# Miniprotein binders against C2 domain-containing protein 3 (C2CD3), part 24

Target 1, 169 residues: C2 domain-containing protein 3 (C2CD3), of Homo sapiens (Human) (q4ac94r1171to1339)
Amino acid sequence: SSGLLDVGLRYRRSPRTAEGVLAARTVSISVQIIRACGLQAAAKALAEREPALQFSATVGVNASVTTHLSFLPQGEQRRTHPVACSFCPEFSHHVEFTCNLVTQHCSGEACFLAELLEFAEVIFAVYHENTKSASDIISIESCKEYLLGVVKVPTKELLIKRSGITGWY
Key: E = the ipSAE of ESMFold2; O = the ipSAE of OpenDDE; V2 = 0.75 times the mean of E and O plus 0.25 times the DockQ between their complexes.

## First folded at step 15 (miniprotein)

Design i4 (from o2 with I46V; at its last look DockQ between E and O 0.95; V2 from the best seeds 0.74)
Fold by ESMFold2, look of step 15:
Order: sequence, then structure tokens, then C-alpha cells
Structure i4 (fold): chain B 169 residues (1-169), chain A 80 residues (1-80)
Amino acid sequence: as target 1 above (169 residues)
Amino acid sequence: SEKIFIYVRGDSFEKLWEIAKKVIEEARKLGLYVIVTYDPKTGTLVILITGDSPEELEKAVELAKEIAEKYGAKVEVRRE
């Protein structure tokens, strides 16, 4: 994508004692989706093939962002509320993913979360949303979505940086 | 949360866009979320408003009607 997304990631777990007593069973992965910018170029490119997007490519898109951790099922993704008619939306959105220290792959094998984070990524997808027009009211579906871009942020740095990762991607 | 669709029709896009900008701002003040779409084939501006407060949603609908009437636009409201 030609746009940028301002995000922050944090990983927190319970401290372990030398004995390992009360080792944390779950941890929080905090994701902040602060804002985006530079969405006009992507919107204009889509509008070349999608006449329904011409209005939004001119005045601003109805932006929302999905967040998905690569080792979690797709159904665990989260979504911001939309920001209407902007090419530089401010989301100020915060989500928490509660994860077990010992997780299970889709193959059924157990592993430690730290091992998953070494190779995992947080996947952000930025969408424009249209409502259906009056002529489409017969359908029970309320809106149509158009992908503007995808941003992937590796999670391995969370294992090193106690304050987390933040910045534009 | 509840979804409210506001369909606005008028004689010029410029008037419809002015209505949209005012509705977006008023909905924002009420803590509501908005999506705006325009269909040039039918000349219809569609404003989708969502939120967790039925009271604020009703206020936004009334404000949208008042704003649209000042511009001579016709309004249809549908709740889903």
C-alpha cells in the first residue's frame, strides 16, 4: 500500500520467580492503532476500476482497520470503528489479545508463546467501507468493503523490548 | 449497537456534501460513528450511523433531518 499506519505493540507477562512458582498461564498482547495517512493514492487506484469509490477517492475514505495475530485463528481478528471521509484518519483504538504461554498450533502441537512470537507477525488490513445504495436495499447485507492496504509487523522484537514497539509502518 | 441509514436526495452534489460534513461533525460530538457513501447514478447520499446509545442515535437522526431540510433535501430513514 502507499499509506502508512501508526501503531504500537506491547507484550506483558507475569514475572517468574527463581522457583518458577505461579508462572503466568496467560499474557496480554496490546495493540494500539493510532492513525493512518496517505490513503488517497490507494483510493484513487481502486476507483479506476470501481466507480462506486469515486466519491470517496475525492473527499476521503471511510477507513477501518482489522488486526490479526498470525498464530491465532482468523476469527480472532479485531476491527476499529470507522472514521468517515478522511485520508488521514485518527483511530485512537486499543485492543488486547489474551494468549496462553503454552499455545496450540492448528496441527494440535503445543508450544510456548515466546517460540511463536519469534516468527509471528501482527497483520493490519486497512479497508474502505461503502454502505449499499437505496437501489441495493433488497439485499440484507449492509455494506461493501474494499481493501486499501496491508501492513505486517513482526512480533519478535517484543521478546527484546520491554516498552514494546511503536511507530509508522 | 444499532445501525441507522439516512438517505439524502437533493438537486446538487455540493449541497449533499455540505449536509454530510455537518452530519459527520454532529455525530462525532454525540460519540457516534459514521460512514458516508454517494451514488451518482441515483444522486443519493447514504449516511450510516452506528453507536451504543439509542438516545444519541435518535438525536443524530433529528439533527440530520433538520440539516437536510435547510438545504431543501429529501430524507428517508431506515433502521436495521
Scores: ipSAE 0.610, ipTM 0.864, lowest interface PAE 1.3, mean pLDDT 81
Fold by OpenDDE base, look of step 15:
Structure i4 (fold): chain B 169 residues (1-169), chain A 80 residues (1-80)
Amino acid sequence: as target 1 above (169 residues)
Amino acid sequence: SEKIFIYVRGDSFEKLWEIAKKVIEEARKLGLYVIVTYDPKTGTLVILITGDSPEELEKAVELAKEIAEKYGAKVEVRRE
């Protein structure tokens, strides 16, 4: 069956520390990537087209997860460490994204974070990673990645739920 | 972080898999991260170990060698 990703999202106001007005103008979106499960189906599907994945489709994938807020630049993307040879990886990963309460559009108009969160998503992409083969030791690239799946979690619920969002997706 | 590639060649897939599992376990204990790849063309298991501690990385390498030797496998180590 399809894989699942256990994640948690929290909206946290930055404490008003004496470190200045800037701290009061930002909040943190806390993202927790707890675990995944059921990744074998995706691996098998990929292995049908990529023989190099047959091993991993059998014994387990080397899973990592990228996290991206849809309204943040691509450079703000974060990635977990890999978990080797498992269809049910435990990541126990925590990351915080700093967000400005007010941003400025290209038009010069102010946009509040709440407006962004209303339509934004946290995008999780689960990858399998392979190393270069022994025969390809001179390769510039040390690893190849294969997309196993994508999970998109709407952030609008962060505006409503003080406790945040948690669950399987 | 440093990267160490461990190439393991054995006489059977089963042995290589057992080696992989044990290396993964030991690396985990050391707080290191591992990805494992099998090259069916060469019959080689490729283990990439990464981490911030050179000492722990070297420990992992030594453990990997010991584990591989136990199964009669040959090991080549490359550091990057």
Scores: ipSAE 0.723, ipTM 0.911, lowest interface PAE 0.7, mean pLDDT 89
ESMFold2 (binder alone), look of step 15: mean pLDDT 83; pTM 0.787

Design i5 (from o2 with F5Y; at its last look DockQ between E and O 0.78; V2 from the best seeds 0.72)
Fold by ESMFold2, look of step 15:
Structure i5 (fold): chain B 169 residues (1-169), chain A 80 residues (1-80)
Amino acid sequence: as target 1 above (169 residues)
Amino acid sequence: SEKIYIYVRGDSFEKLWEIAKKVIEEARKLGLYVIVTYDPKTGTLIILITGDSPEELEKAVELAKEIAEKYGAKVEVRRE
């Protein structure tokens, strides 16, 4: 296998739709984030410029993945839980994006979801997370994250593939 | 979700890493999520555990304390 992420995409009509096509307004785009691999090379490259990553580049990263549809606002972004100290984490994460079949552009024009999917992408970002301020036990702790890679998967094949899209990217 | 920070200090990085591996595995069995950070300036391993179950989180804390004590490491816990 080659690539960074093992993912799956499916186009699903909303199960809450009771009427025909004219009454149906929503569809679900299902995104599966199954696992990642090959993270050591990315971690080592970052560790050359970030001493805080030397431990993780050696033993494994604290990986998590964000996912977002390119035509939705960033507030619709979803995120996996972290998997500690691994270069090949298993996420087994499933996300549903609810989309309207007809949507409004910034220009005010209506367009069909199919038109958006023709040129859209599902965007995945893989991060490593560290806890900040390890030496100051009395302070408020927060995490710092480091981008390991970005994967973009075109959505246009969802328009013709009944079973969806799956594989390494 | 609730966050628990476990600070582990000892005289050997290898001991700290063994503690981390065992805590990661036990937290995983409890359905909890972990990130592990090492600060070489202070020799401190930071184990951040998160989850939705206060009961499972406290089990993980007790297991982490037991594991660390067997390796002669000092443990401090901060709950958020």
Scores: ipSAE 0.690, ipTM 0.889, lowest interface PAE 1.1, mean pLDDT 82
Fold by OpenDDE base, look of step 15:
Structure i5 (fold): chain B 169 residues (1-169), chain A 80 residues (1-80)
Amino acid sequence: as target 1 above (169 residues)
Amino acid sequence: SEKIYIYVRGDSFEKLWEIAKKVIEEARKLGLYVIVTYDPKTGTLIILITGDSPEELEKAVELAKEIAEKYGAKVEVRRE
């Protein structure tokens, strides 16, 4: 697919406030999902196998984006609100992930966040969502989602650039 | 957040699409989020509107009904 995602990543040190020692031991990874474009190709490709997507492949997808840091638990995944019927959705979404400066996730030894970020990725998955049809009233799921694409942005650049990372992927 | 399903039945795809576009626009103005689905088996446009404000949701429903009526479409509303 030829779709692109405009995102921004920033590394923010948590202010050392009176909230405690723990606050001083964490930082925030700020993720901004600005917009996507060119989602029609992916939608059309899916529609070839799923006739239910033919409408959306023609007029626009109901796009949402999930965001996940590769070294965080799956439960920390975040998702944008959907943007209806567009191949160029404007999300204007902002989320922050709190990260410990020191963890023990590596080999039982202290692992610094900088080490994690060297090899970590921010994973964006773009989905189209459909509501269930009247014929699927028995379904427990209210919506069906279809993966349009995945974008992985390395976090190593956050260690170098104070201004963060911004661009199309 | 509350969810409202709006089922729209029209005599043409073009009308349904126009209705969808206008409803999306109005919902956006109200800060609501929309998912639009077309069921080709029944010829029904399904508009799911979600948001935190019951007042704004009801406004969106009213607007959707008005828009649909302009195009001669029938509307059924289900609240969850």
Scores: ipSAE 0.714, ipTM 0.908, lowest interface PAE 0.7, mean pLDDT 89
ESMFold2 (binder alone), look of step 15: mean pLDDT 84; pTM 0.801

Design i6 (from o2 with F13Y; at its last look DockQ between E and O 0.90; V2 from the best seeds 0.73)
Fold by OpenDDE base, look of step 15:
Structure i6 (fold): chain B 169 residues (1-169), chain A 80 residues (1-80)
Amino acid sequence: as target 1 above (169 residues)
Amino acid sequence: SEKIFIYVRGDSYEKLWEIAKKVIEEARKLGLYVIVTYDPKTGTLIILITGDSPEELEKAVELAKEIAEKYGAKVEVRRE
């Protein structure tokens, strides 16, 4: 697919407020999902296998984006609201992930966040979402999602650039 | 958040698309989120509107009905 995702990543040190020692031991990874473009190619490709997607492949997809830090539990995944009928959705989405400066995820030893970020990624998955047809009302889920694409942004640059990372991927 | 399903049946694909565009626009103005699906088996446009404000949701439904009527489309509304 030829689609692109405009995102921003920033590393923010949590202010040391009187709220406790724990606050001083965490930082926030700020993720901004600005917009996507060129989603039609991916939609058309899916529509070749799923005729139900032909409409969306023609007029626009109902796009949403999931965001996941590779070293965080799956439950920490976040998702944007959907933008209807567009191949160039404007999300203007902002989310912050709280990260511990020190964890024990690495071989029982203390692992610093900097070490994790050196090899970590922010994983963005772009989905198209359809409502289920009246014939599928028996299903608990009211919507069906289709993966349009995945973008992985390395976090190592957050260690170098104080201004963060911004760009198209 | 509350969800409202709007089922629109029209006499042409083009009209349904025009209805969808206008409903999306109005819903966006109200700060609501929309998912649009076309069911080719029934020829039905399904518009799912979600949001936190019941008042705004109802406004969107009313607007959707008005828009659909302008195009001669039939509308059914389901609230969840």
Scores: ipSAE 0.674, ipTM 0.894, lowest interface PAE 0.7, mean pLDDT 89
Fold by ESMFold2, look of step 15:
Structure i6 (fold): chain B 169 residues (1-169), chain A 80 residues (1-80)
Amino acid sequence: as target 1 above (169 residues)
Amino acid sequence: SEKIFIYVRGDSYEKLWEIAKKVIEEARKLGLYVIVTYDPKTGTLIILITGDSPEELEKAVELAKEIAEKYGAKVEVRRE
């Protein structure tokens, strides 16, 4: 795939203090989803097996991006609003993930956020959305989405780069 | 957010695409979000508009009707 996603990641200490066993303080991980490009190739590849995508592969996709941290539950996933009919959408979307400095590992033992960030990733998924038929009253969903691509950005650099991580991926 | 579906039918694919581009731009100016889908079986352009402002949503609907009429296209609106 030749598609690219322009993102920014930042780490900052939250001024709110969480009380309890898990953490005395919380931290904010800021994720900015700026824009994408090169989406036409992915759309055309999908349209080869999905005729419903032919129009969008020609004129532009209705792009949106989901993002989540690999160590947080999938329910913490966030999503941009769609940008219609573009192969180079501008999202200018900002997300804050609040994390405890001390959290539980999947084995149940406590660990510090820094230990999680050493091996974690921020995961971005780029989707195209189509509206289902106007007369499809039986349809459970108004839209159908199609995955255009996935980008994974390691978080370990947040441990040492105070200005954060930015760039195309 | 409220959802408004605008169904546009015309005799020209090029006219439908011109209508879509203008509606997208006007909706953007109103702070609204848009998804555009084409159904080739029925020759229908489906414009889904969402937003938090009922006032701006209704402005977008009226603008879409005006734009489509100037291109000779038929419009049906469904609100959810």
Scores: ipSAE 0.665, ipTM 0.880, lowest interface PAE 1.1, mean pLDDT 81
ESMFold2 (binder alone), look of step 15: mean pLDDT 83; pTM 0.797

Design i7 (from o2 with D39S; at its last look DockQ between E and O 0.70; V2 from the best seeds 0.00; counts 0 for: pae E 2.5 > 1.5)
Fold by ESMFold2, look of step 15:
Structure i7 (fold): chain B 169 residues (1-169), chain A 80 residues (1-80)
Amino acid sequence: as target 1 above (169 residues)
Amino acid sequence: SEKIFIYVRGDSFEKLWEIAKKVIEEARKLGLYVIVTYSPKTGTLIILITGDSPEELEKAVELAKEIAEKYGAKVEVRRE
């Protein structure tokens, strides 16, 4: 709603003419998580229900971002390092997902990657991280992190746009 | 990665926040990652530092102690 995330996506085949087996089976999806802005509104909204967040809603959140592709297992999720006490963090983070040209759908059936990209999304989740120790997190009231927002970017335009897509979402 | 928790207690939130800003900058110079929270009930600023270099982590701890001492704040360090 009020916060934005500056990201870039690129799709590139991994050509390897001297050793064709891997090049014939894999492609690279490059995800850049550049920066965010406007996080104070989300932090204030959370602080209304979570008093422990009032400090961070005033001076800045400890922001980090997870990213994953909707057709990959959750274990393929990647995460930026945190940026302390900011409402406009700069991550400058780059992730490459190596994907099979033919890959498994959620049901386990084989699909061409291009077919999956037509309906898939790159999902970004922006979190505020707290400083609670592992011993403090044992209780359900002691949360390690708080969700600030979710951004979903469809991958369908990667099939058409040669240089990828970049922008604020 | 090792987690180091630095608990900083003092009379003034403004002084504690100045300590936090300086610690964040010094840790960034050392290639470390920091998150900061404040507990108003206990008057405690909590600084969590993480990284892959034990040597740089200990440098950051010593710098944080030095910075806090200049502001008259009490420091407790816990390693996990």
Scores: ipSAE 0.416, ipTM 0.784, lowest interface PAE 2.5, mean pLDDT 81
Fold by OpenDDE base, look of step 15:
Structure i7 (fold): chain B 169 residues (1-169), chain A 80 residues (1-80)
Amino acid sequence: as target 1 above (169 residues)
Amino acid sequence: SEKIFIYVRGDSFEKLWEIAKKVIEEARKLGLYVIVTYSPKTGTLIILITGDSPEELEKAVELAKEIAEKYGAKVEVRRE
């Protein structure tokens, strides 16, 4: 079966603390990556083309998940720690993205966050990570990543649901 | 975060896998993160342990050595 990712999204207004006017102009989007399951099928599919993945396709992948808001720069992407050798990793990961209530387009026009969220997505990419062989020189570039799958969750429901969005995707 | 590579060589895949599982478990208890790779060509299990605590990392290394020894496996440790 295809893999699934259990995630939670919440829209959180920044409390008007004494930190000034800027705090009042931002909100936080809380992203929770709880767990994944059924990653073996994806691993097996990759292993057909990458023999180095045969082991992981059998015993479990070293899974990590990247989180990206579609309207934020790539540099704002976050990544979980890896969970070793599991097709059903428990991440228990929480991250918050700070978003401006109002942004300016290149044209100088103001764009409200609500407008962005109407069409935006939270993009989750699940990766398997491998190290280099024992004979290779150890370096920070010793790890290779393989994309297992991508999940896109629309943010439009954050505008109407105070409880946020939670579920398997 | 600091990274430590543990290379484990054993006489069977099954033993290496058992070692991996136990090392993963111990690393988790220490709040460390692990990725595991197996090289069938060399018959080597590669365990990369990462974390913020050098002390915990060293504990994990020692535990890994102990676990490997129980299975008659040889261990090489490389620190980045």
Scores: ipSAE 0.631, ipTM 0.881, lowest interface PAE 0.8, mean pLDDT 89
ESMFold2 (binder alone), look of step 15: mean pLDDT 83; pTM 0.789

Design i8 (from o2 with K21R; at its last look DockQ between E and O 0.86; V2 from the best seeds 0.73)
Fold by ESMFold2, look of step 15:
Structure i8 (fold): chain B 169 residues (1-169), chain A 80 residues (1-80)
Amino acid sequence: as target 1 above (169 residues)
Amino acid sequence: SEKIFIYVRGDSFEKLWEIARKVIEEARKLGLYVIVTYDPKTGTLIILITGDSPEELEKAVELAKEIAEKYGAKVEVRRE
């Protein structure tokens, strides 16, 4: 993780709706992925092991960011669109995770969201993407991803402040 | 979302990079997403463009061809 991310995190309870009981028992965790910077160092480090990355380490990477909550299945992962040839990409991406105040973990026992947030994290993974050689004429999908860095932001601060977290990570 | 691959070949990396920069900017104006890869073994610049608008995607393809022609580069387009 040699780079930085500008992100925003907010905790918000859902307002009343026609399904009052369930809607009143849900919260929204808002995640903003605004921009990154400092990606060249990570790209150069990867390029030492991967010759295919020399171009991108020089002119800029094709960056995208995934995000997910540590207590949700990986299938709930969200992803920005790529930004080409930059070491300081701007994503301006907003994701909202709707969570129940009472949820279940792998043992089947119900637990409250506050208990999960005490030890949970929002996880961001920053990738560079390359397209494979033009000589691969059979491939329908000819792209490869390279991990540039991982940033984890603890969610426990949302329990006390009931407000978002913003920072470079 | 549709994907278009644009393969650009020429005699000069500097010309290929100039083509890429201009294509990135034009695609950005059209609300499209781009990744750019260079294959030094074949001297090929690969521009992958994605988006939700078939009309804007085709505009980007035509712009890329026009830009590449001005630099004397060859273009091959593959659609998914």
Scores: ipSAE 0.652, ipTM 0.874, lowest interface PAE 1.2, mean pLDDT 80
Fold by OpenDDE base, look of step 15:
Structure i8 (fold): chain B 169 residues (1-169), chain A 80 residues (1-80)
Amino acid sequence: as target 1 above (169 residues)
Amino acid sequence: SEKIFIYVRGDSFEKLWEIARKVIEEARKLGLYVIVTYDPKTGTLIILITGDSPEELEKAVELAKEIAEKYGAKVEVRRE
């Protein structure tokens, strides 16, 4: 796949004064999903196996992006709103993940967030969404999603760069 | 958020695409989100519009109808 995703990651300490003592023990990882490009190749590849995608492979996909931190529960996953009919969607999406500075997820011992971030990733999955046809009205789900691609951005650099990470992936 | 399905049937793919493009543009101006699907079996364009403002959603529906009519397309609206 030739598609690219423009994202930004930022590490910021939570304000201590606003949210009390617990805020002092947490930080926020800010994720910006700016835009994608070159999604047509992925769409065409899928359309070879799924004729229902031929239209979108021609005119543009209805793109959305899920964001997941590798060390957070799956329930913490976030998703952008869809951008209709575009191979170069502009999302301008911003989300913040609250992370504890200290957790006990590592071998029963206290694990610092810095240790987690050393090996963690932000996982972006780009999807195309279609509505179901009139013949599939009986289905509970109104839409079908198709995975266009996955981008994994290591969080290690957040420990080094105060300005965060920004780039195309 | 509320969801509105707009089913558009036209006499050509090109017209349906133009309708879709214009509806997307208008929906964006209203801060709404759109998913567009074409059903080749029925020749129907399905436009799903979502948003938090019922007022803006209804505006989008009206605009979609106007756009579709301009191209001679038939429109059916389903609200969820």
Scores: ipSAE 0.732, ipTM 0.914, lowest interface PAE 0.6, mean pLDDT 89
ESMFold2 (binder alone), look of step 15: mean pLDDT 83; pTM 0.800

## First folded at step 16 (miniprotein)

Design ma1 (from o2 with P40L; at its last look DockQ between E and O 0.01; V2 from the best seeds 0.00; counts 0 for: pae O 7.4 > 1.5, placed apart)
Fold by ESMFold2, look of step 16:
Structure ma1 (fold): chain B 169 residues (1-169), chain A 80 residues (1-80)
Amino acid sequence: as target 1 above (169 residues)
Amino acid sequence: SEKIFIYVRGDSFEKLWEIAKKVIEEARKLGLYVIVTYDLKTGTLIILITGDSPEELEKAVELAKEIAEKYGAKVEVRRE
């Protein structure tokens, strides 16, 4: 899509006290989702095959963003609240992912967090959400979401950059 | 979070859209979240309001009713 996200990533270790003898056992990966822009093109492209999106493609989408670390289970995914009727939503959303310095792989093997960060990504998915009409409510689901775009930011730079990673992607 | 659905019906899409814009702004001031959908088949504007404060949610419902009345629109509210 032609949309952009303004995000920030930081890798922070839990502050150690005088009792700490080595490194802190847990760390935080801080993710900021500040705003998006340029969502109209993606919305218009979807609206060509989905008439339900024509209104939103004209006046603005109900945007929300999911955030997921590639090495964490999908259940750890986080989501912003929606911003109604905008092609340039401001989320000002902050997410903390707490990770252990020694983590478990899906194969059961233990590994160091640094080894995971070298290969991992933070994955952002931007959605538009519609409410289903009362006459069409057949399931427990009252909304339908439409993917506008996906942004992936590699985490390997967190191993090098002390100030973290920030900018438009 | 609590969910409130506000169904707005009127003779003019332009009026429905003006109602939506005002409700979005008022809900934002109350710290609430909004999704706006236009149902093409019924010509109905659906305003979904979500939040953690039942008091602020009820304030938003009353404001939405007042705004819709000024534009001559009919309102139906469904609480989940």
Scores: ipSAE 0.590, ipTM 0.856, lowest interface PAE 1.5, mean pLDDT 81
Fold by OpenDDE base, look of step 16:
Structure ma1 (fold): chain B 169 residues (1-169), chain A 80 residues (1-80)
Amino acid sequence: as target 1 above (169 residues)
Amino acid sequence: SEKIFIYVRGDSFEKLWEIAKKVIEEARKLGLYVIVTYDLKTGTLIILITGDSPEELEKAVELAKEIAEKYGAKVEVRRE
């Protein structure tokens, strides 16, 4: 995709409460979704195949971003609120994923989180959602979501940078 | 895949950001994966480029240097 996504990734320990033994076995991956830009080009490209997007490609998209860790279940996916009518949306959204330091496989073998992160990725998907207006009573596609782009960030980068990663992808 | 880190130091964030945008654009044209990080602590722009083609990677590095120089920024390249 032609767009850019400004995100911050941080690896941090879960708050250790004196009472929580379980907290010592988990860490949090904090994902900050700050903003996106260049979404018009993506929208225009899609509009070539989806005429329903032609208007949005001109005026602005209603963008939201999903975040998913590749080694977590799909149900752990998170999503920002949509930002209306903008090709450069400001989300300022924070997502936190709790990860076990040690995962036990069905075979009984233990896998450390570091090993998982070596081959995992954070997947960001930017969507446009058509909003139904009162005047658009005849459009069935008014509630459809459209994938504008996908950004995949290797989590191994979190192993390299202790403070995390903040930047454009 | 090879990984190349390009560290860019400039006079202002604005300049660094412009450099980043241009480098991203050029790297993508070459089919390379690009991650741009700004280190707030050191004020350094870190550009990670990855790809399977050593030739394209080197082109990206050269372009990055050229772009940075136009803005008066200093560049350090680290290869992994």
Scores: ipSAE 0.016, ipTM 0.284, lowest interface PAE 7.4, mean pLDDT 80
ESMFold2 (binder alone), look of step 16: mean pLDDT 84; pTM 0.804

